# VHH binders against Profilin-1 (pfn-1), part 148

Target 1, 132 residues: Profilin-1 (pfn-1), of Caenorhabditis elegans (q9xw16)
Amino acid sequence: MSGWNAYIDTMTAAAPSIKRCAIVGAADGSVWARTEADNVFKASEEELKTFVALFNDVTQVPAKGADIEGVHYVVPRTEESLIFGKKENTGFFAVKTKSAVLIAVYEGPNEVAAQVRKAVESMQTYLNNAGY
Below, E stands for the ipSAE of ESMFold2; O stands for the ipSAE of OpenDDE; V2 stands for 0.75 times the mean of E and O plus 0.25 times the DockQ between their complexes.

## First folded at step 20 (VHH)

Design vj7 (from vg83 with D108N; framework vhh_4orz_3; at its last look DockQ between E and O 0.87; V2 from the best seeds 0.82)
Fold by ESMFold2, look of step 20:
Structure vj7 (fold): chain B 132 residues (1-132), chain A 122 residues (1-122)
Amino acid sequence: as target 1 above (132 residues)
Amino acid sequence: EVQLVESGGGLVQAGGSLRLFCAASGFTFSDYSMAWLRQAPGKRREWVALISYAGDYDYADSVKDRFTISRDNAKNTVSLQMNSLKPEDTAIYFCAAFDSFDSGDTYNYDYWGQGTQVTVSS
């Protein structure tokens, strides 16, 4: 879905520590847009279907963690529409909108995580207000 | 007063084992995810292991299958069993706590221990 690529660019520009990100359908994990080229977001269809289902009850996630792009992340914090995962000096934020899940994978020290969260939550708010 | 106190460090021959403990006090331990990090002289501090407040865990790839993290919420402790130690594991090991519920705007660790030295001789 080429029309959604502008939103990918907006998130990566807002938080340069984001290395890969995607917008996927909340119902089935289908990819609407993702980073490409040298920074391809490469999670499998099966992985994404499992991943978006975590939002059915985020309180269950810290006990099992989350897998994305074949990497296991420990999930030390969730909120109703947000999952935060960590692995070494990398992590992800994922947020759910009415129709989509936004996933941003970042690299860097913990100090950059707040900027990543701000970028994905700003887009979450925009898409929700637009009916998505 | 919040305290994280590491113990169990020391000098060990390559191939040996050590068990580190971190005793926590002054906060609601069960609301925190706990990590071990380490810093060798002249290097940046690196993530070794993390265990969530709900029990999931993982390790840096360099220590996977040799180290085991565990927590005991009844005793407010987290431990790191280190087996098959290598000279490259020589570092100061720090315990750190991450508020899983009420941290501020940052995603940094809220509390740090003073560290315990692990030295692995060849």
Scores: ipSAE 0.762, ipTM 0.889, lowest interface PAE 0.8, mean pLDDT 91
Fold by OpenDDE, look of step 20:
Structure vj7 (fold): chain B 132 residues (1-132), chain A 122 residues (1-122)
Amino acid sequence: as target 1 above (132 residues)
Amino acid sequence: EVQLVESGGGLVQAGGSLRLFCAASGFTFSDYSMAWLRQAPGKRREWVALISYAGDYDYADSVKDRFTISRDNAKNTVSLQMNSLKPEDTAIYFCAAFDSFDSGDTYNYDYWGQGTQVTVSS
């Protein structure tokens, strides 16, 4: 699990607007790595289990939204392996790899969203190529 | 031509109610998530409410339980019911459209209305 922390650091370094992020198992929502200390990612295992299950049918997610860390996000956009949520000046990007879900919660104006997406999708590509 | 036209603003006493409307035309309304934002004098424009193209919604903490956002895809309208209004709700209120299928990779609102003034007196 310690090796996964490096990927957390890579994503947060690539997008300064990311406040918290996590890498979790796509099958069960188990936490592989997450931001800690002052920026601890606080989603429960039960919540993450529900969250990763959203990827079973992303087309339904905009109708019900997504909850992360007890916060409800409206989801205006999904793709096959991507869920995008918004709440005031915050939001999240979640992307699915072969075996993992990467979640990045960010803060800032809408303009920062592109950079956050790029960061998580870059990691998505890397992990997929690595077999994860 | 794309248009968003707000209406329903005005002067109201604290504790009163207003209902804002936004009429949309010139685009496929049902493909867009719709938002209400507001800007008070000397302050930044702030997010008030958002409703997805599929009908899920949320509110800023400052207006939660007082404001209600709704949409009517048959009429191409989005509404904001504002109850228990406070002086701090005084602002120009804007409706904005966000395309869920936008490929621009900007994640910004695509269209804006001209805004409608809401003034709440103490």
Scores: ipSAE 0.855, ipTM 0.916, lowest interface PAE 0.5, mean pLDDT 93
ESMFold2 (binder alone), look of step 20: mean pLDDT 83; pTM 0.837

Design vj8 (from vg83 with D108H; framework vhh_4orz_3; at its last look DockQ between E and O 0.84; V2 from the best seeds 0.79)
Fold by OpenDDE, look of step 20:
Structure vj8 (fold): chain B 132 residues (1-132), chain A 122 residues (1-122)
Amino acid sequence: as target 1 above (132 residues)
Amino acid sequence: EVQLVESGGGLVQAGGSLRLFCAASGFTFSDYSMAWLRQAPGKRREWVALISYAGDYDYADSVKDRFTISRDNAKNTVSLQMNSLKPEDTAIYFCAAFDSFDSGDTYHYDYWGQGTQVTVSS
């Protein structure tokens, strides 16, 4: 788990608008690493299990949305390995790697979304190349 | 030519109701999520409601349980039913279209209407 914390730090450093972040197992939603302290990622294990299962069919997600940390997000966009959610001035990006799901919750206007996406997709690419 | 036209605004007493409409044309409406935003004098434009292209929706906390967003893809319209209106709901209300796939990797509202004035008196 200690090694995964470094990846959390990398993503949050790359996109200052990211408020909370987690790396979880793609198969079961188990938490490998997450932001802590004042920015603790608070999603439950059961919620994360449900969340990672959304990637089994991303085309259905915009119809039902996604819940993270007890908050419902409308999902305007999905790709094969990406789910994007919005709520007021907040949102999230979730990307799937070979074995993990990276979740970044951000705060700010729509303009910050590009930077957040870039941060999580960069990490996605890195982890995929590393076999994760 | 893309066009969003809001209607249904007006003056209403506190506790009253209005229904706003937004008619869209010039783009594939069913591919866009639709939002209502509002701007009061001297304040920033704020998010009110959002409905995805697939029909999921959410509201700002300030309007939850009072406002209802809906869409009709056959008519290219999005509506906002506003009940139990309060003076603090006074604002210009804007309809906006948010693309899911057609505008690349941008996450901005692509199109805006001219807005419709809503005034709620005490």
Scores: ipSAE 0.788, ipTM 0.889, lowest interface PAE 0.5, mean pLDDT 92
Fold by ESMFold2, look of step 20:
Structure vj8 (fold): chain B 132 residues (1-132), chain A 122 residues (1-122)
Amino acid sequence: as target 1 above (132 residues)
Amino acid sequence: EVQLVESGGGLVQAGGSLRLFCAASGFTFSDYSMAWLRQAPGKRREWVALISYAGDYDYADSVKDRFTISRDNAKNTVSLQMNSLKPEDTAIYFCAAFDSFDSGDTYHYDYWGQGTQVTVSS
């Protein structure tokens, strides 16, 4: 959790539409860091374990969707290391690094999604290059 | 030419039902996730339901348990069954298509219908 909080701040600063985010272990969903205080990321350990397992085969995700913080998201698009989910005027991007999954939950219409994706992919690249 | 054409709107009394249809042409329908959105006078356009290209779906909380989205890839249609209608459901309803396999960094709906009016009287 130590040191990882700066990466949370970097992602939320890069895309103001991000309201909650987390960095979790890719193997077990353990929380390395998350937004705290006014915008606590509140997914359970069991939910996160299930969530990170979606990256074992992203091609299956659009058929079943994804749950984060007790909210079901329809997943209309995935890529090898990326999942995009939607619920009403909110959504998420999740990306996988070598050892972590980055999750950003945002508010806004589809037009803001590109800035959110850029924020999480920039961090994905950084962590991969750092060996994580 | 891509077209999305909504039908099935009309005037109905509260408690009634309507079924909306959206007929699609000019693109590979099975590659698209489909949504229904609505806009009432003086209000923002809001998401009503989304069904992914692979069949998962969900609804706005305000319509859950009353509305059902479904798709028929053989007929290139998406439908919205609307039961137990309330005056607050009065709006223009739009279908929209989202390219689930686009490699671009854009997430807007690619195609929109012209909309169909639903009016629910008290």
Scores: ipSAE 0.755, ipTM 0.897, lowest interface PAE 0.9, mean pLDDT 92
ESMFold2 (binder alone), look of step 20: mean pLDDT 83; pTM 0.833

Design vj9 (from vg83 with T106R; framework vhh_4orz_3; at its last look DockQ between E and O 0.85; V2 from the best seeds 0.79)
Fold by OpenDDE, look of step 20:
Structure vj9 (fold): chain B 132 residues (1-132), chain A 122 residues (1-122)
Amino acid sequence: as target 1 above (132 residues)
Amino acid sequence: EVQLVESGGGLVQAGGSLRLFCAASGFTFSDYSMAWLRQAPGKRREWVALISYAGDYDYADSVKDRFTISRDNAKNTVSLQMNSLKPEDTAIYFCAAFDSFDSGDRYDYDYWGQGTQVTVSS
């Protein structure tokens, strides 16, 4: 297991509602680590390239939404380094670090979203402090 | 005072159509994403459709291609056009508002309507 896989495990342990997650390069969407086995993160490289580019202008994202793993999410909220998507009882949080994008797809009622956000933002802070 | 008022519900035969309306007041409508949810007797409330404050939208798989959500920010209204209705669409339909900027750590709907009954007979 690579060092990046350990960070995947940390996020999923911190928020049980996370079903799949990935750490990808902010510049090109290349996969550095992702959930595997029964919870494989399935986004294609081309899709991830498009996704990470959304952070170039987050203010436009709510108008067009975001696609992850072939699923379209409505994006009701963005911040400078955060994109939040919703679809029925699922959603995602994506946060940007200096060099990476962390993506967590979760399942559950809306109340679980706070815990998912906390998990990915904690990792965001850690990685930023580490220079990533 | 914040208020969401649904209208347009009623009894319709299978294959028929209804158009639901939700009139909003007491808050800055254009800052909120709007959703329709429904609850059938003995079942959990379920997501039906969502439209962001910026106009992007999505639907539950069970209503996709049959229902259409739209909003009019000038009139502070959100609508749900329901075509090809089925008995399983019978439920109380609720309008809900989600603040995209001021929700803090809350990722739930901020405001709810009282609901409107939709009954589809076979």
Scores: ipSAE 0.787, ipTM 0.891, lowest interface PAE 0.5, mean pLDDT 93
Fold by ESMFold2, look of step 20:
Structure vj9 (fold): chain B 132 residues (1-132), chain A 122 residues (1-122)
Amino acid sequence: as target 1 above (132 residues)
Amino acid sequence: EVQLVESGGGLVQAGGSLRLFCAASGFTFSDYSMAWLRQAPGKRREWVALISYAGDYDYADSVKDRFTISRDNAKNTVSLQMNSLKPEDTAIYFCAAFDSFDSGDRYDYDYWGQGTQVTVSS
């Protein structure tokens, strides 16, 4: 598989509730890989640049929320390298590695969120250990 | 002991308004994000509104522009102003609390109220 697409497949297989996901550059939001075809991850370069900049100070994100794919998410919780957003019966997890931000948009009740978090954090750990 | 107690429900004609209140005790209210959810008979419980501990908020698309969530950290309350009510808003409404500072991998509501009935007649 070319480029970074294999990592997209790994995350979506690990947590089937993930409907769309992407790996983007932490500095500029450039798309390294994303879900395609029927599950296209739809975000503009401008939106992604703003989104990855949230990791410059995650403590300020709960006061303003986060927008991705034109959807506003309330962010009830962040951690040093993790942002969790909610909208209705959907949500996202985003995690930052040294070079990238991994974004996974899921559908389902909050009970499935742990599986989604595990999938993105496992990949975060893998990429960090690989120097990314 | 943690308690969330809803009030303000009742019977109202379509087009009317109600204001729900949720009084919280037994935890540090300002550390929690607060939500309203609702469940109509025979249906799944659905998210209505969420307000983060730091003040950002949003609504389900079906109630946007008609409902307003707000919180008062001094009184440990969250409220839901419901305007332009429709028969499809008929449900039991629940207040729920989410620990915004939990360091584990739990991402579900920690506390729930017993609910308050809202009935909108046509």
Scores: ipSAE 0.760, ipTM 0.898, lowest interface PAE 0.8, mean pLDDT 92
ESMFold2 (binder alone), look of step 20: mean pLDDT 83; pTM 0.839

Design wj1 (from wg2 with D111G; framework vhh_6fv0_2; at its last look DockQ between E and O 0.73; V2 from the best seeds 0.80)
Fold by OpenDDE, look of step 20:
Structure wj1 (fold): chain B 132 residues (1-132), chain A 123 residues (1-123)
Amino acid sequence: as target 1 above (132 residues)
Amino acid sequence: QVQLQESGGGLVQPGGSLRLSCAASGFTFSTYDMYWVRQAPEKGLEWVSTISYTGSNTYYKDSVKGRFTVSRDNAKNTLYLQMNSLKPEDAAQYYCAKWYDIFTGSFGEFGSRGQGTQVTVSS
């Protein structure tokens, strides 16, 4: 297991309502690690390239939404390094580190969303401190 | 208010088994992910296991994989931890928790735990 796969495992253990997640390059959307098997993260390279570019100007994202794995999400909230998308009982949190974007797609009630956000943001902090 | 009550701890010999229970009340149990954590003497709090709100996803600390099984009964508002092949290093006070941060080892502003149940493993 690569070091990046270990980070995927840590995030899913921290927030078990995460259905799929990935760590991708902030510059080009290249996949460094992702959930696999029954919970494979399915976003294409082209889609991820477009997605990570959203962080260039997060202020525009709420107006147009965001697409992950062919699914369109409304974006109720953005911060400088965070994008929150929502669709029915599903959603995603995406955060940007120095060199990566962490994406976590979850399913469940609103109560689990806060835990998913905490997991992704905690990983963000860890990776930033590690220089990534 | 949120209440969590752990039970099922005790004294067992190495290789023995225990089944912990956690009775939950004061919140909608079925919509929350739940955690087991433990604290051994002179050690910090450590994460043991996590289970999703539906029970469909379970995760374990490496040292307990294959020996411990987390489960839940949402109709009974109860969390379980089946502990088999217990080792001396498993001895600790065990807590069930709502909203535990495994990165920082804290419960944060929204987290809660019970009084815990003592697990002792000795020959």
Scores: ipSAE 0.895, ipTM 0.940, lowest interface PAE 0.5, mean pLDDT 95
Fold by ESMFold2, look of step 20:
Structure wj1 (fold): chain B 132 residues (1-132), chain A 123 residues (1-123)
Amino acid sequence: as target 1 above (132 residues)
Amino acid sequence: QVQLQESGGGLVQPGGSLRLSCAASGFTFSTYDMYWVRQAPEKGLEWVSTISYTGSNTYYKDSVKGRFTVSRDNAKNTLYLQMNSLKPEDAAQYYCAKWYDIFTGSFGEFGSRGQGTQVTVSS
């Protein structure tokens, strides 16, 4: 891969029901790469800083939900390095690596959501093994 | 029982066309994203194309973009790959799959795929 943009391309190809996605810094939410053009990932710097901080204590997230791109999601459950948000037929998966948070916003039924989760977790593992 | 059955392979000259089909049964085809993957002799698995569950989003490996078209007919539980302008490097066993992990290059532990269909490109 030549850069972080190549990982965005690979993620969308790996799970084609992903509508928008981003790779952001785990410490501050700074955008390393995101979907652009017709499907730009539109989250503000302030929103992303708040969002990545949720990983400091994922156990508090289900009670509050989470906001991304100005949309509020219910969070039915979390895991140590994963937040799943749901709103109607859309949702997001976010996973934390050593240095980054991967965010994928998708549309589709639960079967598609499971495929999106598999793709996001596989990239998480790949980046962790590469030292990110 | 999940079943995927590929067909439509064969021998074709460079520049020719083939249309692959994948008949799906044993699961709700219309709620899954689907994958085309190929394998040439003595090579690993290679991702070819992915299509969303509605058919609205399609993605292609760079080397086939503009030559291959993935599509699906959810009423017939069938996935398709139209392959135009075929080149010798496209020769491979082609598989359709319910999942393929682009990051690990594998179908995973419970990879649901068919036995594949052979595409040969030669004079």
Scores: ipSAE 0.743, ipTM 0.883, lowest interface PAE 1.0, mean pLDDT 92
ESMFold2 (binder alone), look of step 20: mean pLDDT 83; pTM 0.838

Design wj10 (from wj1 with S30R; framework vhh_6fv0_2; at its last look DockQ between E and O 0.80; V2 from the best seeds 0.81)
Fold by OpenDDE, look of step 20:
Structure wj10 (fold): chain B 132 residues (1-132), chain A 123 residues (1-123)
Amino acid sequence: as target 1 above (132 residues)
Amino acid sequence: QVQLQESGGGLVQPGGSLRLSCAASGFTFRTYDMYWVRQAPEKGLEWVSTISYTGSNTYYKDSVKGRFTVSRDNAKNTLYLQMNSLKPEDAAQYYCAKWYDIFTGSFGEFGSRGQGTQVTVSS
């Protein structure tokens, strides 16, 4: 297990309603780690390259939405380093660190979404403090 | 208001078993992920296990993997922790929580826990 896989395990333990998640390079969308086995994160390289570029101007993202794993999400909220996507009983939180983008796709009611956001943001803080 | 009541603790010998229960009320239990945490003497709170709101996903602290099993009955608003092959280092006050930040070891603004149940492991 790579060091980055450990961070995937930590996020999923913190928020077990995360279905799939990945840590990718902020510059090019390259996959550093992702959920595997029954919960494989399936976004393509081309899709991830496009996705991470959304953070160049998050103010435009709510108007056009965002695509993850071939699924289109509406984007009700963005912050400087956060994109929140929503589709029916599913959604995702994506946060940007100094060098990475963390993406967590979840399924469930709004109550679990709050915990997913907290897990991803806590990891964001940890990685930023570590220089990543 | 949110209420959580842990039970099932006690004194056991090393290698023994206990089954903890947590009765929940005051919130929609079936829509929340739930957590078990513990605090040993002269130590801080530590995460033990997490279970998704449906029960489909479970996660464990490394030191309890293979020995502890978390489960839930959403119809009964009850969380469980089956503890087998108990070790002296498992001795602690055990709490169930509606919200717990495993990164900071805190319950945060939205966190709730009960009074806890004491687990003692001694020969």
Scores: ipSAE 0.872, ipTM 0.929, lowest interface PAE 0.5, mean pLDDT 95
Fold by ESMFold2, look of step 20:
Structure wj10 (fold): chain B 132 residues (1-132), chain A 123 residues (1-123)
Amino acid sequence: as target 1 above (132 residues)
Amino acid sequence: QVQLQESGGGLVQPGGSLRLSCAASGFTFRTYDMYWVRQAPEKGLEWVSTISYTGSNTYYKDSVKGRFTVSRDNAKNTLYLQMNSLKPEDAAQYYCAKWYDIFTGSFGEFGSRGQGTQVTVSS
C-alpha cells in the first residue's frame, strides 16, 4: 500500500466501526488524507489547526473538551500522544506521530471503542517506525 | 472464555460456492467487530474481510471483492462468509476472529480465533 489514501483505506478496514477518519499535519492541521465521498470527514482547516494544537499540552484538554466536525466531545482523560472524546454512542480517538495526527471517529459500545483504539495505535506505531 | 468454531469448509471445483459459519460464545458477540482471516499452506496470515458489530459496514481484501460476502446474525451469535466464484488462490484454512491487526499481520492481544475450516479448490 502507498500514498496517504491507502492508509485511510487500511484504517477503516482494520476497524470497520470507524465512520470517518483523517491524517493531518501535526504542525498545522493540514489534511494529508481523509475519508471521502459518502463518508466525508468535514472538519474545517481552522478547526483542525486548533485541534492539533491540543497536543501541545494534553493535560488541559479534559477541562474544556474537544471539537471535531462541529461536534463537541467530552474528553474524560488524555495520554501524552492520545486524546479520546465521547458523545453518547459516538466518539473519536486521535493519536500523534512525529509528523501527523491520526483522527478516527467511530460509533459503537465500549468494546468497539477498544478495537478502534487498537487500530489507530497500531497505525501510530507503524508511521512512527517509518519516520512520520 | 472466548470460543469460536468455524464450519462449512470443503472441496469445491473452480467457480463453485461455499458458505462458512462461525459460532461464537463466551463473550457478547453483538458488541464486537469481527474478522475473517485465512492461511494457505506454508504462507502467512492474510486478512479477508471485516464486519462492524451491527453488520452495517463491511470490508474486503481486493482479490475477493464482489465474490465474497460477510454477514452476521447477532441473535444466533454467528458470523458468516459466503464465498462465490471460488478460485484455486482461495484455498486455505479460514479463521474467524475477534481481532486482527492488518498493520502487523497478526492476531495480537485481543486475537481470539477458532481452529479454522479448510477450503480446497480443485480443477
Scores: ipSAE 0.770, ipTM 0.888, lowest interface PAE 0.9, mean pLDDT 91
ESMFold2 (binder alone), look of step 20: mean pLDDT 83; pTM 0.840

Design wj11 (from wj1 with T104K; framework vhh_6fv0_2; at its last look DockQ between E and O 0.85; V2 from the best seeds 0.74)
Fold by OpenDDE, look of step 20:
Structure wj11 (fold): chain B 132 residues (1-132), chain A 123 residues (1-123)
Amino acid sequence: as target 1 above (132 residues)
Amino acid sequence: QVQLQESGGGLVQPGGSLRLSCAASGFTFSTYDMYWVRQAPEKGLEWVSTISYTGSNTYYKDSVKGRFTVSRDNAKNTLYLQMNSLKPEDAAQYYCAKWYDIFKGSFGEFGSRGQGTQVTVSS
């Protein structure tokens, strides 16, 4: 297991309602780690390249939404380093670190979304402090 | 208000088994992920296990994998922790929690826990 896979495991343990998640390069969307097996993160390289570019101007994202794994999400909230997408009983949190973007797709009621956000933001803080 | 009540702890010999229960009330139990955490004497809180709101996903601390099993009955608003092959290092006060930050080792402002149940492992 790569070091980045360990971070995937940590996030899923912190928020078990995460269905799929990935750590990708902030510059080009290259996949550093992702959930696999029954919960494979399926976003293509081209899609991820487009997705990470959303962080160049998050203020425009709510107007157009965001696509992950071929699914279109409305984006009710953005912050400087955070994009929140929503679709029915699913959603995603994406956060940007110094060099990476963490993406967590979850399924469930709104109550679990708060924990998912906490998990990815905690990982964001950890990685930033580590220089990533 | 949120109420959690742990039970099932006790004194066992190394290699023994216990089954912990956590009775939940005051919130919609079936819509929350749940956590088991523990605190041994002179040690901080440590995460033990997590289970998704449906029970479909379970996660464990490495040191308890293969020995502990978390489960839940949403119809009974109850969380369980089956502990087999207990070791002295498993001795601790065990808590269930609605929210828990495994990064910070804290329940946070929105976290709730009960009084806990004591697990002692000694020959």
Scores: ipSAE 0.739, ipTM 0.881, lowest interface PAE 0.7, mean pLDDT 94
Fold by ESMFold2, look of step 20:
Structure wj11 (fold): chain B 132 residues (1-132), chain A 123 residues (1-123)
Amino acid sequence: as target 1 above (132 residues)
Amino acid sequence: QVQLQESGGGLVQPGGSLRLSCAASGFTFSTYDMYWVRQAPEKGLEWVSTISYTGSNTYYKDSVKGRFTVSRDNAKNTLYLQMNSLKPEDAAQYYCAKWYDIFKGSFGEFGSRGQGTQVTVSS
C-alpha cells in the first residue's frame, strides 16, 4: 500500500547495506510494500506464506533453514520474533510485529549485519508501538 | 578507542561549496556503513546522508539531494561530504558517525561521533 512504501525508504536509508526488503502480512505473507526497480524483492506469494509461518514455531527453524527469493539460508539462531539467515557474505534478518513481518536482505561482513539488525529491530519497535 | 574527527567546515556565502572530511581510527572503517548527521540548536539532530561500507549505496535527506554527495576512501579511513549550492538552512554542526538510529532520531548508546565541524552560511 502507498503509505507502507515510506517505511521501505526509511529502512534502506537507515541501513544502506540492505539490498532488498519487504513488509509482509504476518498471517499470510501478502506484500504490503517492498523495494522496487533495480532492487526488486522477488519472493513469490507461495514462498512468503511458507516463510511467515516459520514464526509459528521458531524453535524448528534452525534444523531446516529458510528460503527466501529462491535462496536457501542456514539459520544459526532464532529468537521469539526474529529469524537470522546466512549464506556466504549475504544474509537476512526477519522480525515479526503484531501484524507484519519485516524482511531485510543484506550483503556485508558481520559488522554490517549488526547494523542491519539494529535498524530492523528499531523499525520493529516503531511499528509495534504504532499498533502494527 | 574509536575516534572520528570532522573537518572542512567554515563560513560560506549562500550558493557556495564546502567539502567535509571525517578521519576514522580505532575500528575497521571499511566494514561499517557510515552516517552524516547535523545539529542546529533549535531543531536538534537531523539525518543527512548514509553510505554503505563499500561506498556503492548512498542515501540522502530529500532537502540535500542533488546538492550533497557522500563518498568514502577506505584506504585512507576517511568519509567525505561534498556540499554544493549551500543554503542558510544547511548551517549546522556536522558529525560523522558509525551508527545513527533514524527511527529514534539519536546516535543511541552505540553511536560514536566526533566533535563535529561547524558550517555557517551567511553573506
Scores: ipSAE 0.675, ipTM 0.860, lowest interface PAE 1.3, mean pLDDT 91
ESMFold2 (binder alone), look of step 20: mean pLDDT 84; pTM 0.856

